# Designs tried in a protein design chat: VHH binders against Large ribosomal subunit protein uL24 (rplX). Part 16

Target 1, 123 residues: Large ribosomal subunit protein uL24 (rplX), of Solibacter usitatus (q01wa3)
Amino acid sequence: MAIAKRKPAEPVRIELKKEDTVKVLTGRDKGKEGRVLAVNRETGKVLVEHVMMIKRHTRPNPGKQIKGGIAERESPINASNVLIVCPGCHKAVRIAHHIDKIAGGKARRTRVCRKCGQTLDRK
Short names: E, the ipSAE of ESMFold2; O, the ipSAE of OpenDDE; V2, 0.75 times the mean of E and O plus 0.25 times the DockQ between their complexes.

## First folded at step 14 (VHH; framework vhh_7zox_3)

Design y4 (from x1 with S99E; at its last look DockQ between E and O 0.81; V2 from the best seeds 0.54)
Fold by ESMFold2, look of step 14:
Structure y4 (fold): chain B 123 residues (1-123), chain A 123 residues (1-123)
Amino acid sequence: as target 1 above (123 residues)
Amino acid sequence: DVQLVESGGGLVQPGGSLRLSCVASGFTFSSYAMGWVRQAPGKGLEWVSDISSGGSTYYADSVEGRFAISRDNAKNTLYLQMNRLKPEDTAVYYCAKDEYTNPYGYMEVFDYAGQGTQVTVSS
């Protein structure tokens, strides 16, 4: 009897975007703020600038022009452990949404600060 | 042609229940995130709920615990079970289709071109 085929895991829903400022809610970096460098929706994790810093050893590889050595890198943190910081009210907030009608029977959903209503999609 | 046909609205007393349906055609229903948006008198569109192509569900805070979104891919039909209805839920409800295939389960640009179905909650 063949092993039943498992349904592929769904990507994790993350509403954070690259360049958002976030505040860390838990762990060794609790209370730090930093910008989101990357979002990985398959793992549910984000990289936050200057958060969860680790040292990485890189082997020399002259064929690929890699000198080698030790570099500091951010390591991933669960997206559930951060909140976006509103650029307007400067507080860590939950995301609300605003919907604008656009041409052709379509609409655009944008992120807004639940506390002050400012858009979170401006940079 | 993309077609979205909503039904199931009506007049109910506070605390009542309704089940909305949306029959979809003109696209591969199972490949898209789907959702519900609503428009109360004098207000803009408000996001209510969405469901990913894989079945993960998400709700606005105002309806969490009272509404249940579901989909039947074999019937190309999206549902919204609405329980413990409040006067604040009074609106025209529109079925929403994500603009593109989206494994993340959220919608940013979407079609809402159906006629909608009126839900009125009045004491």
Scores: ipSAE 0.483, ipTM 0.788, lowest interface PAE 1.3, mean pLDDT 85
Fold by OpenDDE, look of step 14:
Structure y4 (fold): chain B 123 residues (1-123), chain A 123 residues (1-123)
Amino acid sequence: as target 1 above (123 residues)
Amino acid sequence: DVQLVESGGGLVQPGGSLRLSCVASGFTFSSYAMGWVRQAPGKGLEWVSDISSGGSTYYADSVEGRFAISRDNAKNTLYLQMNRLKPEDTAVYYCAKDEYTNPYGYMEVFDYAGQGTQVTVSS
């Protein structure tokens, strides 16, 4: 029986970037804000600082100077469950896009706050 | 030499449909995300839709559910099916090439655009 090769899952579009500040919309950490530590476009999840904390048993690794014990670590949250916090209006907002012409005939799509219009991209 | 040639624009009544085409040459079409941007009279460029090299599709909120982006890599052609057109969709529509071969399909920067095709939605 030829196992039908599953088409590789296409990456999920996530408009969040590392270092964004986001607010959690649902779950046990609802209302909590934190910095985006990592974005996983394959799973559609983000790591947010101090969000979805879990206890992880770490085995001692003397070679890496890792002391064994129970460490708390962030676990991934679905990107759809968070909103970016606008640095201008300080509200959790949806992302809009603006296209700017740049030098060399190129154009850049910039993330902007849907409420106040401020750019969300770091200069 | 990179070339993008749009076609398919025209005058339609509200609620009507159009299908735009963009023929690409001068680069490996299948390796790049492609997209559509538009410019309405007196307004700046607006992102409409993009499609990743893998075929993942993304849409602006203003066109979601009405427009459909697709590509034929064998023909080096990008398409935009526009249904349920509104007067606010009136604009020059440009085919755009992603600067990078990013498989995620987020066109942050595009380096080439066509001459554009005029779409007018009016009663």
Scores: ipSAE 0.412, ipTM 0.709, lowest interface PAE 1.1, mean pLDDT 88
ESMFold2 (binder alone), look of step 14: mean pLDDT 82; pTM 0.840

Design y5 (from x1 with T101E; at its last look DockQ between E and O 0.59; V2 from the best seeds 0.42)
Fold by ESMFold2, look of step 14:
Structure y5 (fold): chain B 123 residues (1-123), chain A 123 residues (1-123)
Amino acid sequence: as target 1 above (123 residues)
Amino acid sequence: DVQLVESGGGLVQPGGSLRLSCVASGFTFSSYAMGWVRQAPGKGLEWVSDISSGGSTYYADSVEGRFAISRDNAKNTLYLQMNRLKPEDTAVYYCAKDSYENPYGYMEVFDYAGQGTQVTVSS
């Protein structure tokens, strides 16, 4: 039988934003909560504060005033491996949406907690 | 002057199908994400689907697997194929244009300038 490889999964949109609190669902950091530091929509990955920590050795370079040593930093995690934590009900939840009409014949789609309905758009 | 003209609505029985069209003018159609929102009687606007300028499609949970959004950039036309229609799909359907050129984002602020097209699914 000559078949193509299975079709790619449907595209997954990243609805997470910087500063959201998320809970890790799988992997070495399962159960940790942290805030989103960055969202990379090209790779589908996010950086989450204190999640997937790695050590990076930096060689001393006195000419650039770099004191060598080991620095810890977050490494990317797939956005599908986290859920947003609702600030109102404090649970990891799915995102629902609300639409508000605004001036000029426009509308805004905002994120709300599927469980309690509280807005997830905080800044 | 953004112009959006919806058509293709009608009365159908549960389980039926309809195909909505939206002819757009007054902007560079291929540069914008486009979408569908709907409003049932006495309800607020509900996001249904959108399609990026690059052709990636996204659906609300309530319509995933039943509706298919598509676009024809040569004709400045957006489509929504609606299958296995249910009474809860009854609404006025509006064509929506993302307010920003954003090939990588999801539609947060959008224009909905048309009169809409009525879809009624009954009995």
Scores: ipSAE 0.434, ipTM 0.756, lowest interface PAE 1.5, mean pLDDT 85
Fold by OpenDDE, look of step 14:
Structure y5 (fold): chain B 123 residues (1-123), chain A 123 residues (1-123)
Amino acid sequence: as target 1 above (123 residues)
Amino acid sequence: DVQLVESGGGLVQPGGSLRLSCVASGFTFSSYAMGWVRQAPGKGLEWVSDISSGGSTYYADSVEGRFAISRDNAKNTLYLQMNRLKPEDTAVYYCAKDSYENPYGYMEVFDYAGQGTQVTVSS
């Protein structure tokens, strides 16, 4: 009996980007703000600087200048548990989108603050 | 050259339904995320919905629960089932192609080469 191949899991849409500043909405680190270090669209999680810190045993990696030992490192948090901090109004906000026409008959979707309308995308 | 041909628009009463179609050519349809954008009179372009190459669907808050995006890769066709239409849904609807083949990426840039199809919701 041929084992039915499971459809590969589709990536989860995460509107957050690396280097965004986010605020934690729930959990141990509720209220804490930090920079997004990584986005994992497969798991729907993000790494946020100094958020969800755990002690990990690390192996020496000379290529990355990592010394072996016990180090504290960020652990992934669900993207739904954080909000982006708007650089304009400095509030934790939901992301809206604006479409701008660009050259070549294309349109660009830009992230904007739902509260103040400020663009959330880096120039 | 990329071609997108929209159809299915028309005049409907509030609460009515329409089904839009977009026939794509000039690229490997199955490899790209596709979407719908709309432009209401006197307003800018608004993102409506998109679907990944794998079939993951996403919707704007304004249409969530009322619209359903789908695709038929064998026919190179994108669909938008619009139910419970509202006057505020009145717009020209355009088919949009993701400019990049990125299964993990956010659809930031769209190509839209269609003439659009007019949707009018009025009593």
Scores: ipSAE 0.290, ipTM 0.633, lowest interface PAE 1.3, mean pLDDT 87
ESMFold2 (binder alone), look of step 14: mean pLDDT 83; pTM 0.846

Design y6 (from x1 with G35S E64K; at its last look DockQ between E and O 0.57; V2 from the best seeds 0.00; counts 0 for: pae O 5.0 > 2)
Fold by ESMFold2, look of step 14:
Structure y6 (fold): chain B 123 residues (1-123), chain A 123 residues (1-123)
Amino acid sequence: as target 1 above (123 residues)
Amino acid sequence: DVQLVESGGGLVQPGGSLRLSCVASGFTFSSYAMSWVRQAPGKGLEWVSDISSGGSTYYADSVKGRFAISRDNAKNTLYLQMNRLKPEDTAVYYCAKDSYTNPYGYMEVFDYAGQGTQVTVSS
């Protein structure tokens, strides 16, 4: 019906948040646990501390005060390849949800551990 | 100023169907993600389904494949088609509005301003 059939992509819905501890399920870092450093909802990927480390060559640029060399950085991993680690039971778990009523006719949906029921949204 | 009016509940036998409606006013309906939540007797609120402002749908595991959320932005109306109803679906159903314009990601805070509509599934 219409020319230029292009729909803007909606961001991928990822329930992981920055600062969650996650466990890697597959690949060369399987079994490692790390802190989520970033969530990229456009790509569906996360950066996990000390996971998928790569070496990157950086060219010198004295005009921008960039020394050349080799640096190690995390590279993105698919969010589906990690599970959150519950701070209460210390297991890699799937996320369930709890709804609390709050003031003003509002409610809050929080993430909870499917195994032990503790909240995942607090420190 | 948010007004949500749920309707379409009733008494139905197991295996039956109902279509719930929620007419919204007091906000720009098309700009907000919307949800259905429910409360069974003696229980807290339970999330049922979300629909984003762009039309993406999400379901709780307990209803996936049986319920279908939809919206008609021209009529400011949210719908929930409920098929193959089970006694465990018995609850008051509320429509809920995301508390702010957040068309992306995890809906965390929402308004539930209506009286709800009772769904009773009993033989």
Scores: ipSAE 0.347, ipTM 0.681, lowest interface PAE 2.2, mean pLDDT 84
Fold by OpenDDE, look of step 14:
Structure y6 (fold): chain B 123 residues (1-123), chain A 123 residues (1-123)
Amino acid sequence: as target 1 above (123 residues)
Amino acid sequence: DVQLVESGGGLVQPGGSLRLSCVASGFTFSSYAMSWVRQAPGKGLEWVSDISSGGSTYYADSVKGRFAISRDNAKNTLYLQMNRLKPEDTAVYYCAKDSYTNPYGYMEVFDYAGQGTQVTVSS
């Protein structure tokens, strides 16, 4: 019996970037804020500093100077379960986008706060 | 030289449909995400839809469920099927090239755009 290949889940658009500050909306760490450590656009998940901490057994790797042991590490959280904290109004907000025309026929998409209009992109 | 040529715009009644095309040349089309953006009279540029090089699609809330972005890499052509058109959809529509190759990425910068095609939805 040929195992029906599951249709690959369509990647979810993640508007978050590394180093964004986000607030957790749901789950064990609801209300907690942290810095985005990594974004996985394929899985639709983000790693947030000190969020979804789990104990992991690390296998020693002498070649990488990794000592074996039990370490706590962040685990991925669905990007839909967090909101960016606006550096302007300091609220957890949804992201809007503004498109600016740049010299040479180029355009730039800028993330902005839906509440206060502040740019969310770092200079 | 990179070229993007939009076509398929026109006058349509509310509830009608249009299919836009964008023919790309001067770059490896299949390697880049592509975008549709629009500009209504007196308004700034608005993001409409993205399609990654891998075929992942994303839509603005205003067009979600009504518009469908697609691509034919063999023809170097980007499409936008627009159904259930509204007067609010009236705008010049542009196709835009992502500045970077990223199969899952969010398009932040467009380095090239076409001349645009006018879409008018009116009774």
Scores: ipSAE 0.019, ipTM 0.386, lowest interface PAE 5.0, mean pLDDT 84
ESMFold2 (binder alone), look of step 14: mean pLDDT 81; pTM 0.832

## First folded at step 16 (VHH; framework vhh_7zox_3)

Design a1 (from y3 with T33V; at its last look DockQ between E and O 0.46; V2 from the best seeds 0.00; counts 0 for: pae O 6.2 > 2)
Fold by OpenDDE, look of step 16:
Structure a1 (fold): chain B 123 residues (1-123), chain A 123 residues (1-123)
Amino acid sequence: as target 1 above (123 residues)
Amino acid sequence: DVQLVESGGGLVQPGGSLRLSCVASGFTFSSYVMGWVRQAPGKGLEWVSDISSGGSTYYADSVEGRFAISRDNAKNTLYLQMNRLKPEDTAVYYCAKDSYTNPYGYMEVFDYAGQGTQVTVSS
């Protein structure tokens, strides 16, 4: 029986990047700010530092030197439930894009703050 | 050589519709995210929409619900159906190719664009 290879799910567009500072808009951690640790474009979720903390049971794995125990770790939050904190105006803002034409007929898309116009991309 | 040729622009009244086409050549069309950008008089380039190789579509807030991007990989053609056109949609519209074969449907850099097609919305 040919196991129908599930077509890989099309990744979801998330404009957030690793190392962005974001503010939580809703839920248990509403108002909390944290650094984006990871972006999962398949699930549409982001991992934010100290946000959505859960207790995880880790089974001991002597082969990997993993001591069994209970560890607290961040759990993914939906990207739609956070906003980037602008380094310019220090507000939680929506991301806009500026497109610059560069030499050779190329164009670069840059993330900018919708409120103050500050570039959100790290130079 | 990579070539992108736009067509379908024209003069329409507010509330009218247009369908833009872009014929691509010189690269594996189906492997790339493709998109549309526009430039209004006196303004910079604005991102309009893009579509992943798998068919995932994304839109700027300004055109969401009015425009529809699609592609025919067999014909190496990109489309933009524009409905409920507004004077603010007046611009030169360019077909754009992503610089990379990323599956995420997000184009940070366009490496090629066509000559553009003029869209004018006026009463």
Scores: ipSAE 0.018, ipTM 0.291, lowest interface PAE 6.2, mean pLDDT 83
Fold by ESMFold2, look of step 16:
Structure a1 (fold): chain B 123 residues (1-123), chain A 123 residues (1-123)
Amino acid sequence: as target 1 above (123 residues)
Amino acid sequence: DVQLVESGGGLVQPGGSLRLSCVASGFTFSSYVMGWVRQAPGKGLEWVSDISSGGSTYYADSVEGRFAISRDNAKNTLYLQMNRLKPEDTAVYYCAKDSYTNPYGYMEVFDYAGQGTQVTVSS
C-alpha cells in the first residue's frame, strides 16, 4: 500500500464538473439523471440535483441569508456511482480526452465522449 | 516570459530507461501544476502526466506504473523518470505548465512553448 505522495492532504481526482448532467448507476436513485451541483474533492463525493434527498431542519440565519424551516436537500454520493451523460448521443458514458493547440503556444485538454467523440465541455 | 527547456531525451532500447528534465523560468514554479505531454510521429499531442503544486501525481493509463513525475521547486525543475520503455513511447516530449489555476485539480489550458526533447525507443 502506498501512503504518502508529497503533501499531507490527498484530494481525490474527479473529472466531473459543476453543471454536468450525470446518471446514477447504483442505489436507491439508480437511473435518475441530474445536474451536478457541487464536487467535493476532499471526500470524493458529489451533490446531484434531486438525488439522495433528505429532510433537514434549517434554523433561520438572516446574516447568512439562510431561510429557516424544514426542507429537502441533496446529500452526497460517491463520484464513482455516476456517469456523465453526453449531450450529443444522450448516453451515460465514460470520459475520454482530446488535446487541441490554441493561440499563444498553448493547448487545451478537453473532455470528450468516449462513444461518439463529442465535447463534454459545454460550459 | 515563461520559458521551459526540456532535456534528457535520446535513443534507447526497449526495456531501457531515460530521465527527462525541464528547467523553468519566468514564473513562480512552485505555484503551478506542471506536466508532460508528448507527440508521436503522425499523431496529435497526448497527455502523459502531471504533478500538482502540492506534489500529487497523475498518469495516463498507458504509462502508469512505468513513469514517475517529480519536481524540485528549489531548482525550478520538473522531471520524468521513464522506465521499461516501449517502442510506443517514441515521441517528442514537451514540458507543460498550467496556464491558469484550474478548479478541477488538473491542467486544462497549458503552455508547452519549449522545443521538446526526442525520445526514440528502438531495437
Scores: ipSAE 0.431, ipTM 0.746, lowest interface PAE 1.4, mean pLDDT 85
ESMFold2 (binder alone), look of step 16: mean pLDDT 85; pTM 0.867

Design a2 (from y3 with Y104W; at its last look DockQ between E and O 0.77; V2 from the best seeds 0.00; counts 0 for: pae O 7.8 > 2)
Fold by OpenDDE, look of step 16:
Structure a2 (fold): chain B 123 residues (1-123), chain A 123 residues (1-123)
Amino acid sequence: as target 1 above (123 residues)
Amino acid sequence: DVQLVESGGGLVQPGGSLRLSCVASGFTFSSYTMGWVRQAPGKGLEWVSDISSGGSTYYADSVEGRFAISRDNAKNTLYLQMNRLKPEDTAVYYCAKDSYTNPWGYMEVFDYAGQGTQVTVSS
């Protein structure tokens, strides 16, 4: 039976990056802020620190010294349900982009706050 | 040497349509995210749209729903279908190559751009 190779889902554009601070807009954790731990562009979801915590049963894996038990971990939240917190104005904002010409005929796209214009990219 | 040659610009009335083309050479076209940026008179460069090597498309909010980016890898050609054109779309449009083979479609850095093609939307 030919295992139908699932066409890799087209990646969803998520403008968030690891280490961004985001604010949850909806759901159980509405209003909470946390650091982005991971971005999944295939599912369109992000892991946010201390957001959408769930209890997961882990199977013991003696080979990896993993003791079986219940671990509380973050679960993915849809990227559309969070906004980046601007380090300049400290508000949850939408991301805009600015393009700068740099030396050598290159252009760099930078994330900027739509409200205050502060760069959101860490230098 | 990397070359990008834009064409298809012109003068159109508001509500009109144009289709831009960009012919690429000097690199493996199919491996790179490609995009369009524009520069209006007196303004900086603005990102318009990009398409990943996997075919994922992304648009600026200002053109979403009106513009459509596509590519023909067999022809090494990038396209931008522009519909419902507005005076504020007036700009020089540049074809841009991503510096990296990023399957996720984020063109953070452009390393090459063409000479540009003028698009003028005026009554």
Scores: ipSAE 0.014, ipTM 0.313, lowest interface PAE 7.8, mean pLDDT 84
Fold by ESMFold2, look of step 16:
Structure a2 (fold): chain B 123 residues (1-123), chain A 123 residues (1-123)
Amino acid sequence: as target 1 above (123 residues)
Amino acid sequence: DVQLVESGGGLVQPGGSLRLSCVASGFTFSSYTMGWVRQAPGKGLEWVSDISSGGSTYYADSVEGRFAISRDNAKNTLYLQMNRLKPEDTAVYYCAKDSYTNPWGYMEVFDYAGQGTQVTVSS
């Protein structure tokens, strides 16, 4: 029996990038700052260094050269629960944008600090 | 060649409405995030809005709640409905095409190859 086709879910738009420094706004880690380790646009979540730490058990598997044990790892948090920290003014800020014209009738929209206007993009 | 032809601008009083159109050719319109950027007298380019290939819409804070972006993929046409216009909305409006078919719908590098359409809001 055929089922109705559904379009794939569209990725969540996240302005944060890997290596941004962010400040946690809510939850058990409120006030902590850390760098973004990963951005998951399918879920709208990010991994932040030293934030939402959990214990993870890995079962030994000698056939795959896995020794097993307990390790601490970051767990995902919603991107909406963090705010980027501007490297120039050192404040947790909202993101604004600047447009630069570039060659060939093109332009680039870059992230800038809403408070001081400095670029948030390093590459 | 990528071609973008804007129309629908004009002179309106504050509080008025206009609908901008952009007819696109030279590329597969339905595959790209499309958007609007504007340039006010004596200022640089400002991002206004974009709409993903999947139909998700995004707006600059200055226009959210007043402007509505839409697309008609069958007609290769992008629209911007502008309501409650203010003198600060006075600008040349350009249709913008994302340079990439990125899966997260984010417009970062874009083409703005049209001549634009002038919107003037004045009493």
Scores: ipSAE 0.483, ipTM 0.783, lowest interface PAE 1.3, mean pLDDT 86
ESMFold2 (binder alone), look of step 16: mean pLDDT 84; pTM 0.863

Design a3 (from y3 with S99E; at its last look DockQ between E and O 0.61; V2 from the best seeds 0.58)
Fold by OpenDDE, look of step 16:
Structure a3 (fold): chain B 123 residues (1-123), chain A 123 residues (1-123)
Amino acid sequence: as target 1 above (123 residues)
Amino acid sequence: DVQLVESGGGLVQPGGSLRLSCVASGFTFSSYTMGWVRQAPGKGLEWVSDISSGGSTYYADSVEGRFAISRDNAKNTLYLQMNRLKPEDTAVYYCAKDEYTNPYGYMEVFDYAGQGTQVTVSS
């Protein structure tokens, strides 16, 4: 029986950036806030500090001087399960966008808080 | 030099349809996320939709389910099928090019140097 190769999941647009503060909306870490450590736009997941912690067993590799042991690390969470925390109103919010025209026929799309209008992008 | 030439605009009744086209030149079309932005009278520039180099499509909430973006890399052409048009869709529509070649990139900075095409939805 030919295992039908699952079509790679279409990448999901993630508007989160590294260093954003996010709040977890669901799961075992619901309500927890943390800093975004990494964004994977291909998988649609984000790595959030101290969120979805798992124990990883590392096999010793004497050739690489790797000591075996158990290390705790963050595991990716689906980006849809988190909201950015606005630095202005300190609420978990949806992201809106403001577009600013730049000279030379260019424009910039800036993330803004849907609730208070605060810019979410770091200047 | 990057050139974007929009066409396909016109006058249409509410509920009607239009198909916009954008012919691009001066860059490797297939390598860039392409999109559409619009500017209504008296309003700022608004992001409408974009399509990544990998073919992933994204839409603004205001047009989701009504508009469909597509591309023909062989023709260096971007399309926007607009269905169920509303008076609120009235605007000049511009073709946009992402500044970066990231296939998963957020179109944060983009070029829209074309003259645009007028879309008017009115009874």
Scores: ipSAE 0.651, ipTM 0.840, lowest interface PAE 0.5, mean pLDDT 91
Fold by ESMFold2, look of step 16:
Structure a3 (fold): chain B 123 residues (1-123), chain A 123 residues (1-123)
Amino acid sequence: as target 1 above (123 residues)
Amino acid sequence: DVQLVESGGGLVQPGGSLRLSCVASGFTFSSYTMGWVRQAPGKGLEWVSDISSGGSTYYADSVEGRFAISRDNAKNTLYLQMNRLKPEDTAVYYCAKDEYTNPYGYMEVFDYAGQGTQVTVSS
């Protein structure tokens, strides 16, 4: 039987979170590490601090106190092109999970480093 | 009140197959990511598989290629087809319901309040 089709506009599963440190795996910024600034689950992309820098024009608007000029901004990169960097072992790693039972017949799944087992979820 | 009723477990030899069912009530079934977790005696909970409200499926590495998750929203029923069963698949299998109507197709906090269904794989 067929695997269920992904429907249009369904968000892409991304296990990365804002504030994770990630390492770029491919492309012009390969090897850079940076902080995740945003996660866009609709597009499957992330913004990573100092990665994929693009120049942007801002038109002058003196009436609104906008001087104008060229500024640098991060642009999105596919989440598949980065790996999380474990704060404990300092390596780019795959994410594993740990499940804890909690009250009321519920459980919580947390992210852990596949190599060293340290939690990847910050508090 | 969330109710999850698992069935379909049993004793089977290695290489055999079983189909698990979970009948759900007390919530709008079609709106939630649903999944399966399992627990072997004396061990912690292990995530097995989940299926998003949009039908996207995901599997633990240990079961991918052997298990197939599906859902029938008209019957409020979640299924797990288990093929090529191995002794390490022996566990109580619980139906899991995501806490939120999460468009990401990812369970972080979930209900596993059913009685579970025992799967035993032994020669």
Scores: ipSAE 0.502, ipTM 0.797, lowest interface PAE 1.2, mean pLDDT 85
ESMFold2 (binder alone), look of step 16: mean pLDDT 83; pTM 0.846

